Miniprotein binders against o13629. Designs and how they scored, part 43

Target 1, 363 residues: o13629
Amino acid sequence: MLEAVTNPKSSLATFSKQLNGLLQAKVVVCKSVNPYFNLALENYLYENSTAKHCLLLYTNSPSVIIGRNQNPWVEANVKLCRDNFVNIIRRKSGGGTVFHDFGNLNYSVLMNREEFSHTENASIMIQALRNLGVHARLNQRHDIVLAQSQRKISGSAYKISRNRCYHHGTMLLNSDLEGVREYLRSPSTGILSKGVSSTRSPVSNTKLLKAEFIKQVISCFLLHKSHSTTTKPLSKPRASSKRLYDIEPKSVITLEQNDLLGVPSILKAVNELQSWEWTFGQTPSFKQHLESTELSVSMDISVVHGRLEKVIFSTPNATLEHELSSIPWTGLCYESGFANTFLISGIHSKEAISILKWISDSI
Below, E stands for the ipSAE of ESMFold2; O stands for the ipSAE of OpenDDE; V2 stands for 0.75 times the mean of E and O plus 0.25 times the DockQ between their complexes.

## First folded at step 18 (miniprotein)

Design g06 (at its last look DockQ between E and O 0.46; V2 from the best seeds 0.00; counts 0 for: pae O 4.2 > 1.5)
Fold by OpenDDE base, look of step 18:
Structure g06 (fold): chain B 363 residues (1-363), chain A 119 residues (1-119)
Amino acid sequence: as target 1 above (363 residues)
Amino acid sequence: SYEETVRKLEEAIREAKESGDPEELARALLYLAFALDRMGDYDEAVRMLQDAIQTARDIGDKEMQAVALAALGLAYERLGDLQRAMDYLEQAIRVAEQTNDERLIELIKYLLEWVKKYQ
């Protein structure tokens, strides 16, 4: 911060040159483990990169990443994620829910719409794995699986706009596979969601060193994209071992989080990704039926934009049903609704408190 | 709508500041915080609750202070800061115990137990 004060013009010119270098980069390796920053950077490169093909590589801290049209309460144990400081993030791409941690590498290939190929990008990853002695293949679901065990090592999703697209995915290196099971298992029952449901598959680690895998991915990507520009059928295999040395050193950028915190569009995207409105408010509408035989109560919930639209109680105690139905449920956030009810609606009967506790334990 | 409620409460806060009515100010701040919390704007809810707590202290309204502290605890729970959540709920209990409102004390104790169940 202090050095930026002494010559604002030189700092702006240097920053502009660095930013232009980033936007022209064929490969960006982000060192940040902040999932909000990394997803904001992916979006920034998606919108602003001038490269024909840009490979982004990053790792996130422990995070559940849900698809654009998914329900977090169906796709994850939201409570367990919160309790363990696991971020829940809604990405701007479609597809299913994934867990990220320090043992996972994320890749994103950003390109023009006309060049969209999920199979091409998967082939680059499969070649990088092969170069490190890991035999993998693409399955019918476009997941990368281990050839022997058929266990999933990479999931993918994409976003396609009018002019630009990206295809991104995971690569399980040394991830916490128990975390993948626990955080991605919702305890919630009775939910009828309009959201996209995830297909679960048996997962495995590749057990590769991240740094070596990154080197192979970069090498395979740059080699593959250098050949795609030559429209001429190479008649003779000229073993022009174009050594990795002919890669313009300016084509691969390593980035720290602090390098881009001053970019207003990245900050805006970080703030959007951190917002409740984006994470939970963008949840597709759902209904939930809950029943307690012990408390002799049933509850029907309608949820829109992550907020209660309608709550209906059924209980043999008409006074209790009236008490519960008198609570201003409409507009309360789905997760916090009961706690806000205690504070706003005053003190309830012991029976009502028991039911509110049951709701809290069931949501 | 909650957006309309927020707008009305922001108006009430302005009017209470202009009239110099600290009791109405504390109430409007508290209700705004509850509306914001219900909308998932926990960061703004925290700010409004801090103002409500201070205003409630200045007027000596221990009941409102205890409720605002409890609400602040819950806002921090939603933000994932369970330690601050417990600290503010424990502070809310200590203030509520000075009101002799057993029902309020029981309610805040229940909220603390609920937050502790997430640890």
Scores: ipSAE 0.030, ipTM 0.409, lowest interface PAE 4.2, mean pLDDT 83
Fold by ESMFold2, look of step 18:
Structure g06 (fold): chain B 363 residues (1-363), chain A 119 residues (1-119)
Amino acid sequence: as target 1 above (363 residues)
Amino acid sequence: SYEETVRKLEEAIREAKESGDPEELARALLYLAFALDRMGDYDEAVRMLQDAIQTARDIGDKEMQAVALAALGLAYERLGDLQRAMDYLEQAIRVAEQTNDERLIELIKYLLEWVKKYQ
């Protein structure tokens, strides 16, 4: 969009050609680490790409990515993420929660619905790994695991519409697996949710260099999807000097976020993904039961669209129960620390203050 | 509803400004900020709290000043600005210590430790 502002006719024509090239590309390597942009780009390509098959590759800055129908307060430590600038993002595909960081590579294969195959895309990834000396296989849950240790190095999920789908996943190259596990350990108890829960598996890194793995994935993908003769993998030059990129060089593009600042549908998708209403407000309705034996109190919470709908306290002290029920709970955003402002607003008994602290420590 | 509460408090702020009642102005700004914070409008809550702090300072109400500073710290914590959150809560403690309200001092200290719990 900056080019359009400075020379509108020439810049608009160039931008339109670049956008058309993107929509025809067989491979897109995105250099942005912005998870909101990368997920918006994936959806944009999913809806608009004209290529029969499109491979999107990207890496995100530290982020907790929850599935479409998951509960972030079950899957993650929300306050810990907030305190450490770890994004929490709801993706548009189903499945479980994953952590992304700079040592992870994400892949997404966009295709027509009738061409979907769990095993086809996994075989492409496994071949790329094998070409670099990593022996892996697909397990019963459709995860890619190291052959020796059986530890997970890649998980995947999918999104299907009437005509198109994408199959996307992670590849653990050099992620900080130990230091980030606390982000995925929710402190919440007593949540009764109809949302999808994650199945957690032991994980490992492949220790591969990202640039080398990207080259192998692109080579294996293009060879597998090609209607051309056999070509050499990227790991060694061929005597004929032909490579996959030499055969179809215009079909592989490298993209940065600034290249698409002027696309309104991408901007709209980024804003949606960044919104509280999407990540937290789209959480399936849930209930929570909290109990303190020490304080002789229980609290039952109903949450709808990420906001408190109904709160019921039970305690032997009827005066205290009335006092707590007089607090305006309904409509409050459900979030770590949502009771904190009540501690410094209004006048509360010593017993109510103790219970407010307990609530703040429990959510 | 919180929306109705916000409308009433905005009216109260206009009335307090017209009548020149700074005590009512500070109180209305503070309660508006609480309502905004609880609705998730943290940026607007920050703006109201800045005004509440200044008005409370102008009238010498140190208890209200401390409460408004603590609320400002909590709003910054919700916005993910942990450094500002801690700074304003520490300021709130210092102002609260100039009052005789030991309960308020203890509550703001609790909030500072809550904000810091993963540090």
Scores: ipSAE 0.799, ipTM 0.939, lowest interface PAE 0.7, mean pLDDT 86
ESMFold2 (binder alone), look of step 18: mean pLDDT 88; pTM 0.889

Design g07 (at its last look DockQ between E and O 0.01; V2 from the best seeds 0.00; counts 0 for: pae O 11.2 > 1.5, off the site)
Fold by ESMFold2, look of step 18:
Structure g07 (fold): chain B 363 residues (1-363), chain A 119 residues (1-119)
Amino acid sequence: as target 1 above (363 residues)
Amino acid sequence: SYEETVRKLEEAIREAKESGDPEELARALLYLAFALERMGDFDEAVRMLQDAIQTARDIGDKEMQAVALAALGLAYERLGDLQRAMDYLEQAIRVAEQTNDEQLIELIKYLLEWVKRYQ
């Protein structure tokens, strides 16, 4: 009965038709800049789209996007991001870390696994660039680079499962290139990580207008996926004649975040992506070794699910070693400044205080 | 574990309220906030710290008030609110300067510079 109150028949029928139209669309242009919504939408389309190929286009507010099995403390300056309202988000695909901002356009091609071809999708992007006067090529690592300078303007990654896949990537139009460099440069040392490492390349902007690039990408994508006009020869030209196969209907929709407020699986995915447990807690287990010759101490840290599991200090001062080991390290969230509250709680020797400061300055 | 520590401190808070012991109440609130912050429960830590600050103020314990203010600043830094973090750490310094605890003053100043290090 409560269900009947929350799902009126007329509103449900209209919403179901709108949602079905989305799932049949060949191109979705999302106007949201919310990276949590945009990644949730990508996964939703990946799981539910019925189009043979679906192109999703979106832009995110400033964000560091790490791959599924990466370590954010290796790939990024976490405190710098936090201080500057730069999101850190773990995506569901593998691969390396990228920076997104308002000058970056993201593309994602959703398809069945048997149709996967990342070079084909890169060729579509390269053609769109050429149509706008930007000469680019695909390099040996499958990055799109400017032909002359060899500077990277687009990287990509894939999610491949038994039945479905997507190929998604970035295009640097007018991005903050200092942000790309600055936020992705981790200050951390001594981390031994099982996670996937990123390969960093010099980057450049194309300086293209986003609206013009979007139009070209859509045009190139739809033309490339159309086979009706390329398989039937014409007997002779007729300038006044209209051939219906030369003009095909396009299923291009523009989406706002508010259009999908009623989709529970998207809301659930947004909440998961926003959680600390997903972005930081899903980090593969790692160890860190820190050493100070000035303080005659070393520290070995084991981290599991983003929390300190084991901390071992080595110093010739046995009393100090015991004091440091008595601090309740286990269960503490691994993060820049995790030792800070110990500085103002409890009673510590001056030597222990110095080491706590050193830990805070080192992580 | 921190979970067990939280449970013990919650009981101590209830007992301090029943017995009317504001010094124990302020101490228990502060240590509960430390445990919550270390577990990553920053929003709940903020609530406990606001209570700890008020209780410490009511009993005139400037040292505890300064520690609670500094902890509140650290919680806001972890929540990504750098402006509030700096504001509460500055408040903590001003309160700590009303004490004889020079080590506490220098530690809170260190924490302020730490939170500002990319500014």
Scores: ipSAE 0.806, ipTM 0.939, lowest interface PAE 0.7, mean pLDDT 86
Fold by OpenDDE base, look of step 18:
Structure g07 (fold): chain B 363 residues (1-363), chain A 119 residues (1-119)
Amino acid sequence: as target 1 above (363 residues)
Amino acid sequence: SYEETVRKLEEAIREAKESGDPEELARALLYLAFALERMGDFDEAVRMLQDAIQTARDIGDKEMQAVALAALGLAYERLGDLQRAMDYLEQAIRVAEQTNDEQLIELIKYLLEWVKRYQ
């Protein structure tokens, strides 16, 4: 527990010591379920950790996490997420869209670029599963799957920079797999996206206790990374008391959200991750075609930075086409039900109102 | 492979016994216990840890003793014996406190709190 020392000078020294401890930690277990905080913490450790290897473990409240180059309107039911207070967050790593909840454990292995291995980090997770009687394997997509059913239990993604990388993933323990399916099913049609599309796979829960699994992961990780440093052959014991385990025991830190609320870079990262401009404005350009045979209307939408660039209507009624085209669509945020804003803001014909309702129901 | 690691560690244990190097013996026993634990052979890991604890006591290596006691506590937790797990972790803390290694003490305390949360 980071005791909030009430004395401001001692609090700064204690906070600095604690922060240095965090940056040197080999394992960080975050107790926060705030997905913005956890992803901000992951980025903070990615940028600032001095450890050769750092394992971050955390769980998020119900959240849809989209890849850096994904379209949220293709990858998720954005409206359903909003209506159910499910956060939609764009991560800084690539890969596909995942759902997080209280039944999922997230892991992130942060390391130097030279030490990057997909297979090594997956092997640690597979060993931890094995120690708990769960037989799993790595598939060709670098997903961890159950050996018998081939169902996905862990997805992964990575980010690689010049000097640092992380490999992170999910572990399905006791997640709401029905909720996963609903939130990850976009109702949107006719979208031609330049974004990366997710590959869907059958999923399963491991049915492990989170806590037992965390322990096994920590144990397997510490043991694996201790042996990688000892690849020197058992040559003559030079009397340097190299602690068998440089378990520098600042190696395992438990963290709460309140412990880091004073770190400006974390607050900045939280605010970035919560922003519309990051979440939706970073969406790759897309086009959408919509058609209603009943209303005898079609529309073509061009979306850039999550905003309408161009809207083209086609109808047999030239007066109606002109009315619809006279609406100032350009620069509006693409969001479910955005057409409702225009239902209130002007005098529209009955036919135009019907089309605006159809648009609101279709996007 | 883990099997090759086990063989090499068994050889290192033999060599350490023959040379009369108790530090290397304690070291090799501890590493063997960890290799066995990874293989799921918890009973053999417990035996190697007990030998490591005794060897570490005999040479007065409190750090190795504390680490081996903590590892023994974790092995018993894997065996489902939470009471022994806590007892050995508490012993490991007491030994670690004699090293003045604040870091070691904090780790073992964390492991103990972690075992206690599953009771």
Scores: ipSAE 0.000, ipTM 0.181, lowest interface PAE 11.2, mean pLDDT 83
ESMFold2 (binder alone), look of step 18: mean pLDDT 88; pTM 0.879

## First folded at step 19 (miniprotein)

Design h01 (at its last look DockQ between E and O 0.01; V2 from the best seeds 0.00; counts 0 for: pae O 15.3 > 1.5, other shape alone 5.18 > 2.5, off the site)
Fold by ESMFold2, look of step 19:
Structure h01 (fold): chain B 363 residues (1-363), chain A 119 residues (1-119)
Amino acid sequence: as target 1 above (363 residues)
Amino acid sequence: SYEETVRKLEEAIREAKESGDPEELARALLQLAFALQRMGDYDEAVRMLQDAIQTARDIGDKEMQAVALAALGLAYERLGDLQRAMDYLEQAIRVAEQTNDERLIELIKYLLEWVKKYQ
C-alpha cells in the first residue's frame, strides 16, 4: 500500500487563518460573478462575521433576483430567462424584483440588529457618489435618486432577524437598462397571489467606472464607521478621522470563489439557492384563472409550493370536461409548458389536444 | 399520486425484463420518464428515455421511438439545454415522418416551435 507524506494539519491551519481573517474583515470585495455564491457568501458573513460592520461588494452575471416572498411567474418571463442563460434567483431578503448584470455594483452591509440603519448606509453611498461628481439624494421610498432628474440609481432591501441584519442594494453604473425589460415582462395572466408585487420606478445609470466607485465606497465606509466607533473616554479621545485616501488595506479582503471551497455551510447554501425547491417551491400559494372564449373553456389552478394542487375545468361539453379532469394534474411542477408531455402521452380527443396547446401557450 | 405511478412502473419494468417483453419494457420506460418529468426529476427522466429510445429502436417501433425522442427534447428544455432540446425534437420529427401517424408528426412539430418560441 502506498504511504504518502502529507501535512493535512498544516493545510487546515493555513485555511483556518485565512478564514478567520475573512470573518474579521471590515470590507470584502468578491471577484466571483456567480450570483448563487455571492448570495451564499452574504448569508455566511451575516451569520459569522465578527467585525462590528462588514461591507460586501460584488457583481453578478445577468440575473433576475426576486424577493423572498415574490412569485417568479408574476415578476419574470421564466422561459425567456432560461432560454437566454439569465438566472432567476430568490434572495433571502424581502422587497421587489431587480435585474443584475455586469454594469451594476451590489453592496451589502452586515451588522448586529441593534446597529441597523438604512439611512446611514444610504448616506455613505451618496457621499461616494458626490465625491465622483454625481449629485444624489435619498427619496421618501428610500431609493437613491439623481438630484436633477429624480431617476432611481440605487434600490435596496434588508433582512432583519432577532440578532442580525443586513442592508443591501444595487448601484446602477452602466447596466443594460433597456435590454432587461423583456426578462421582467411576465407572459402569465390571471394570477391571484399572496406574494409581494414589485413597484417600479424610472431608472438611470450613473456612468461611473466601477473600480473608481468601489474605491470611494470603501473609503467612505471605513471613514464613516471609524467615526461611529470613536467613544473613548474624554481624557483620551480617539484621534481625528482618517482621510478618504487613507484606506486601511488589511481591513479589506479581496475574495475569489475558490478561496472558500472548503466551507461546507457555503456549499450547502449555494446548493439550496440553486434548487428548484428554493426559487420556485418557496413561492407563496397562489391561484390562477385562465379563460378561452374561442375554445369555450376556463381553467382554475391552485398552486402550493410550486406544484399544482387542484385543477378545475369548466366547459359546456361534459365529455370533454371529464376527459380533461382525468389528466393527473395534482403534483405537477408549475412551469411554462407543464401540459406539453400530455400532448405526446396517452390518447386524447382533438378538442382536448387543442386545450392542452392553449394551456402551453398561456403560461 | 405520481409516487404510486413510479412504483407501479418500476415493477412493470422489472416484470417486462424477466418475461423478455421488449415492447412492454419500452412502453413502461417511456411512461416512467413522463411521470418523472412531471414530478421535476429531469435527470432521471433523461436516463429512462435513453433506455426507452434504444429499446424502441431495437424492436423497430418508430412511433414509440419518436415519442421517446420528443420527450427527451422536452426534458432537456427544462434542464436549460435548449440546443439538445431542439436537436432531439428534430430527430423525433425525422423518425415520426417514417410513420403514417400524421397527428404525431404535427404534435412534435408544435412542440419544437413551442421550445423555440423565444429564439
Scores: ipSAE 0.820, ipTM 0.944, lowest interface PAE 0.7, mean pLDDT 86
Fold by OpenDDE base, look of step 19:
Structure h01 (fold): chain B 363 residues (1-363), chain A 119 residues (1-119)
Amino acid sequence: as target 1 above (363 residues)
Amino acid sequence: SYEETVRKLEEAIREAKESGDPEELARALLQLAFALQRMGDYDEAVRMLQDAIQTARDIGDKEMQAVALAALGLAYERLGDLQRAMDYLEQAIRVAEQTNDERLIELIKYLLEWVKKYQ
């Protein structure tokens, strides 16, 4: 156990030794359910881990995790997420949008670039599932699916740099699969996004106990990665069930959020991940067309860095069109720009307020 | 199905080649790269694009070569190899500049700027 660095008497030397232990760990189990902390920790280990292979395991509180190049307003119901305290987070890896909850286990394998394999990490997970009586396979999509039903139980995404990579994914244990559908269904219409669109697949839970599955994943990972380092021809597989106890206790670290609050780079990464500029400002440019036959109005929106670049109204009422077009739209945040425009512009016409409400309900 | 999407995109690539529409070819190859990427078969996408680049070189089709290089750049962007993504997009621009197709050049330049914005 990392003794909680919350003791002000822990010498800088003790903290440094604990941190070095973390950076050398083959397996890190994070107990935090804070998704910002967990993604910051993943990035920290990606940048700083000295281990040839590091397995990170964590669970997030209810959260929508969007890919690096995705549009949150296309991939999720942003308003519904906010109203239900579901965090929307932009990860630093590519791929599609996923929902995380307490019924989902996240895994991340961090390694040198030369060690990257799409199939190797999936094979470890498939073996762990098999050891618990769940028959799964890798599909052509590199998703882990149930062998019989072909339903997705694990999605994955990757980040590859010059020297380091990680392969991370989800494992559905006992997730709320119905709640997932609501948060991942955008109400927004008429968006033409340059962002990556997610593909939806039929999903299922494995119904495994998290603690048992974690135990199997750790065991399979450590066994697999121990064999890859020994170039010696496998003499007879002694089925020595090397008990988890024969693994040097330094190879598997369990940590809590408080253990790393003293690391400035983690705090910086948490703050970045929480920022509007990262979450929404990194949204790829998009256009949106909206039309209301009831209000006899249409509009065309251009959005750059999550901010309005151009807004064009078309209405039969030239006075109303001029009123709406007189608003300084440029630079307003897409999400709040329409809802707050009556405060900014001093416009108080009933028709303009009705249109602004309609827009706010349509985006 | 994704297989049906891939098949339709392969047909669209064929039709775009037959029609001589480099913009539609570029779009179809990009969509195929995106479909293959959504299929997580980045390795097969990369192989297919490498084969397409080689085929385009062998036939002297610089437009097809430029488009396939751009698609390979985007495949590497999705793999998270932004360096290779930029390198292949820059190669695609250099090849496209030999075609005098201003629209193709502008499209690939836009893709490179797009990748650079996400670094």
Scores: ipSAE 0.000, ipTM 0.177, lowest interface PAE 15.3, mean pLDDT 82
ESMFold2 (binder alone), look of step 19: mean pLDDT 88; pTM 0.888

Design h02 (at its last look DockQ between E and O 0.01; V2 from the best seeds 0.00; counts 0 for: pae O 15.1 > 1.5, off the site)
Fold by ESMFold2, look of step 19:
Formats: sequence, C-alpha cells, structure tokens
Structure h02 (fold): chain B 363 residues (1-363), chain A 119 residues (1-119)
Amino acid sequence: as target 1 above (363 residues)
Amino acid sequence: SYEEIVRKLEEAIREAKESGDPEELARALLELAFALQRMGDFDEAVRMLQDAIQTARDIGDKEMQAVALAALGLAYERLGDLQRAMDYLEQAIRVAEQTNDERLIELIKYLLEWVKKYQ
C-alpha cells in the first residue's frame, strides 16, 4: 500500500472509482473509529455528495464531542480526558456536548437545505427502534426517549448553510453511561462564559445489537427517502423494472479510512480538527474569577481564543500583588496547569510560589 | 510578546553556536523551550529541551539539567504522554537531588504529584 500512496498515477483509477461511488451513495457505513476522520468525512460528504439524501453511519473511539460554540473547560475534565486517551473534539455543528464510545452509533443525514426537518430523521430512527421492539418517542426538545421511562437514548444537532445541511445524532446502544460521566464533569469553578451550555438529561441504553440496528436504520431510511424522491403513483410493476421500494446493495457503501487518505480536502479537515487552535482556540471569549480566603488573594482572568488576555490579582499585600503582576501571563495557553512552568523558571517569593500552586490546583 | 521572545532567543542560539559559548547556548535553549511551552508549541519545545538537557550535561550544570528534564516532563504531559511525563519528572528529581537546591527538589516533586493527580 505504501507504493500506491507514493505513486499517484498507479492509484488514480481506484481513487476515481471510489470517490464517484461515494459521492453518489445513499448510505455510507464507515468502519473507522477515528473521530477526526469521521467528522472530516461527514463534512466532505456535506460539501460534495451528489445524492439527494445521504445517510452516514459511524462509531468513534472514546471521545468528548463539544459543539461549535462551547467551552471545553466548562463541559469536560480536559486533563482527565488527556490522561486516559479520551479525545476532545470541537464539531462544526452547534448544540451541546456528548460522549461517544464503542457502544453508540452515530448517524448523519445530509440533504438540501429546503428539505430540512427537525422531526423527519427522528421518525426514521423511531421506526427502526420499533421494528426491533424498542418503544420510543420524540419529546418536546426533539430528543428520542424511551416511552416508558422517558430516559433519553438519542440526541441530535444540525448544521445549515445556504444550500446544504446535515442533521446528526447519537443512538445509545451499549455505552458506558456511568463510567463516562467523570469525563463530562468539569473541575473548573468561576468561569463566566458566553458559550453554549449543555442541557443534561437522564440517559439509557437501548441494549440493541449494533449490526441489527444498522440494518433496520438503513432499511427505514431508504424506504422513507424513496417515497420523497418520486411523485409517480404506484402501479403493478413489470418484472424487469426497478421498483420504488426495492433496496439495491450498490446504494450502500462500506468505507475504511485508508480508502480516502489521498483526498486533500479530507486530510486538511482532519488536520484542522486535530489542531489545538480549532478545539480550544475557537472557544468563545470567557472570564474566570478565583478566590482563596486562606491565601487572601483573588484572580480575575480574561481568555480570548484560548489564550490569557488579561490577569488581575487582588491581595492586601501590595508587594506580592506587584510580583504576581510581573509574570508574563498574556499570551499563555489557557489549560489546567498553565502556571506550572513558572514554578521552575524565574525567582519567586515563598508567597508567590504558594499562589502559583493554588492556581495549578484550581484550574 | 512571546513571538518576539522566540525570535530573539532563536537569534541568541545562532550566535551562541557560532561563537562556541555553551553556557549561553544552554540558557537560550531552555528559555526558548519555556516560551514555546507557554505558547502551546509542545512538539518544538520537546526538541529544544532535548538539546538543552544535553548542553546542560556538557557544561556540568545539574540544576539546569534538572529544570530542563522537569520542563520536558511537563511538555509530554501536555502532549498526552503521561508515562513519559512521569518518567522525565522522576529523572529530574534524581538529578536535582545531586544539588544543594532543596527548593528545586520540592517544586519538582510537587509537579510530579500534580501530573499524577488522576492516577
């Protein structure tokens, strides 16, 4: 495979055939568990698919997915995620934070803007659930909930542009619902953010087998969207004619990440999604206020594009206040432990050292 | 700004290499690495710290060597390599214990415990 990657002419026909099939597919099932690739693929299909409707199905390795305008330090425990190889990724759509793991299925329906509906894709998912014996309904917030318990099993978000949109969501099958809550519990206090906050709901698993649910979702999707693509009344078909209700295997493509490593726009999107500047630097500006009665100090910080813009200390000890203000805070990346390098660089009083430790323990 | 600090330190490194001044080279490499870490350029900071550690060893400055090792541990923590972060901080403690700087030893031990907070 390395020689094919380094010799574009030897792989051109393969890429062209795969890309043509992909851009015409009504359903794409992606086998990658790489969340950066899967979100990049969604955006690629959103921009380039020629199908009237396209359903993308995928699963991600453990990941915290924050909405376009959310603050990751409010929505998650960033250091805990990093320490446990849990990705934190800003998606391109709005809405609240969700956790993905191997026990949920992600779905995305790509369509023209004029066909957007908050409820249509939910009805497809509800029918697939019903066919497998799970009784669910859409609630007032447009979440899918179990009919008996009212616990949430699917949430969704959307992205709408001038011509295209997608409506995407999660379906909880066998996710680790209790164990993952710690990743979404921020240790931070005192943050005043203009970003979108998550609305938390009690959740439950459907306990369905993923392969069975995928088959039902595909069937329900293709049947539902086939009705919307024709106005011709049903008649008894000729034996050799294609019928509106027939499901053809070519309309469903299974995709691997390696199939598209040579697509420049996908590579560019993956690199952007992986960047600190996207996930953390695109955070809406925020302020944080911290107080220590034990140390007789307060700290007010302003953060713009994920970097400290201004830091103001207040303490009765004017010499200490001056010392702390002389530290070059402006431009520093906001992150748990951002004061740590100052502990081992420069010369600080014992009191300033105590405050630096307090900052590191508080953020 | 940190961008100006980086530019000046890169010039200082070039000049120290040309003049053969290993004390200034080690100092400038370490300061550059701190600036890079504070800006969020952790991959580049790791490269500078590897050079700073070797230069500090060459001139026999164990305090600088310990500080550079600790900074390297902090950079790996930000890169998500917790195992390397802990290993370099432990190595930094061992080097610092060969000095008379009790304050440095205590600070590096604090940083190791901070890195391990969710272990």
Scores: ipSAE 0.819, ipTM 0.940, lowest interface PAE 0.7, mean pLDDT 87
Fold by OpenDDE base, look of step 19:
Structure h02 (fold): chain B 363 residues (1-363), chain A 119 residues (1-119)
Amino acid sequence: as target 1 above (363 residues)
Amino acid sequence: SYEEIVRKLEEAIREAKESGDPEELARALLELAFALQRMGDFDEAVRMLQDAIQTARDIGDKEMQAVALAALGLAYERLGDLQRAMDYLEQAIRVAEQTNDERLIELIKYLLEWVKKYQ
């Protein structure tokens, strides 16, 4: 309960203090299940955290998270995701496409670039698993796998910049592993994508309780990162500074979405992540060939920035080919362009309408 | 791991800066960019390649400059910016033509044709 502090100056000072506390926190546990907010928060902490190491923990609602340079139409069933209210989000990190749900814990370790270690961060997670009786190991692909079955329980990706990095990953606790298969299986055929392709691996749940696992991860992280700080000689405690309640920034902060709605940079990041231009417009260029033997039509599509650049039809009916080619395809969004042609093109031939339906069902 | 490679290359970049070895700096920047491309971090690869191109230009290493320009073109291709991809590949050809390395010129021309096939 944020008490309505009646004085606007005191509310701003309290908010500023809370924000500074967040930026200094070693561990941030986000209670929001909004994937746009959680990824915006991750990026905000990446850019603004003053902590040497910050562990972010969160869970997303059902969501397909694609890598920075991936094609959503190759990596996921976009239509099925939409129909089931599964968000598709392009992250700012590289790597493959993952499905998130309530049964998955996401972790992100944000640090200075110099401290980047996949093995170190994975070791923290492996130790937390071990403390709960789950035997896991890091494989050659830097996935965390169950020691016996070699089934993947955690995937990871990272972003490295000049000064900062993050290593983030998933931990499968009690995820819907069947839903993962459906949402991550594109129905689209004939796509020649320049994007990064995902490698699929057999997955398993750890079957751990989220709250217990979070507790262990926090404990292991704090212990591991405390030992790295002890090598600097303790400069003598400067004696005299008055007990200003140096409320040592709580090493562990729990936050909700509402706590950060006042941060303009987070709102901007949420809006960016929700945008079509980011999600689909940042798709690497691709070509698609489609063919229907039943309709005696083929088409070649060029897509740049998620928009149609070129569409070529081939049909035995020259009149129909001309009709279809007369549509101003260029600049239409790939996902919606073919559906929108029903509204724009003034095409009334049954054959052309049938082809446009076929295209809409095939992409 | 690519992370260990990145870390080692970052160390090499620091050491090259501290020693004042611009050749080693150019090499390490280029290798870092390739590592980042292999990781799928094309945005950071672009930045490292820009630094590599500048460093290679400053030392007069036209071969390194041509390779870095070509790699920058490929990074933009992966980002979906085909126009920049072609522009940098064309620049890479122009620089490579100054090296008399026919194999390098042919390779970069092939890369340009390969990018054009996706237009």
Scores: ipSAE 0.000, ipTM 0.183, lowest interface PAE 15.1, mean pLDDT 83
ESMFold2 (binder alone), look of step 19: mean pLDDT 89; pTM 0.894

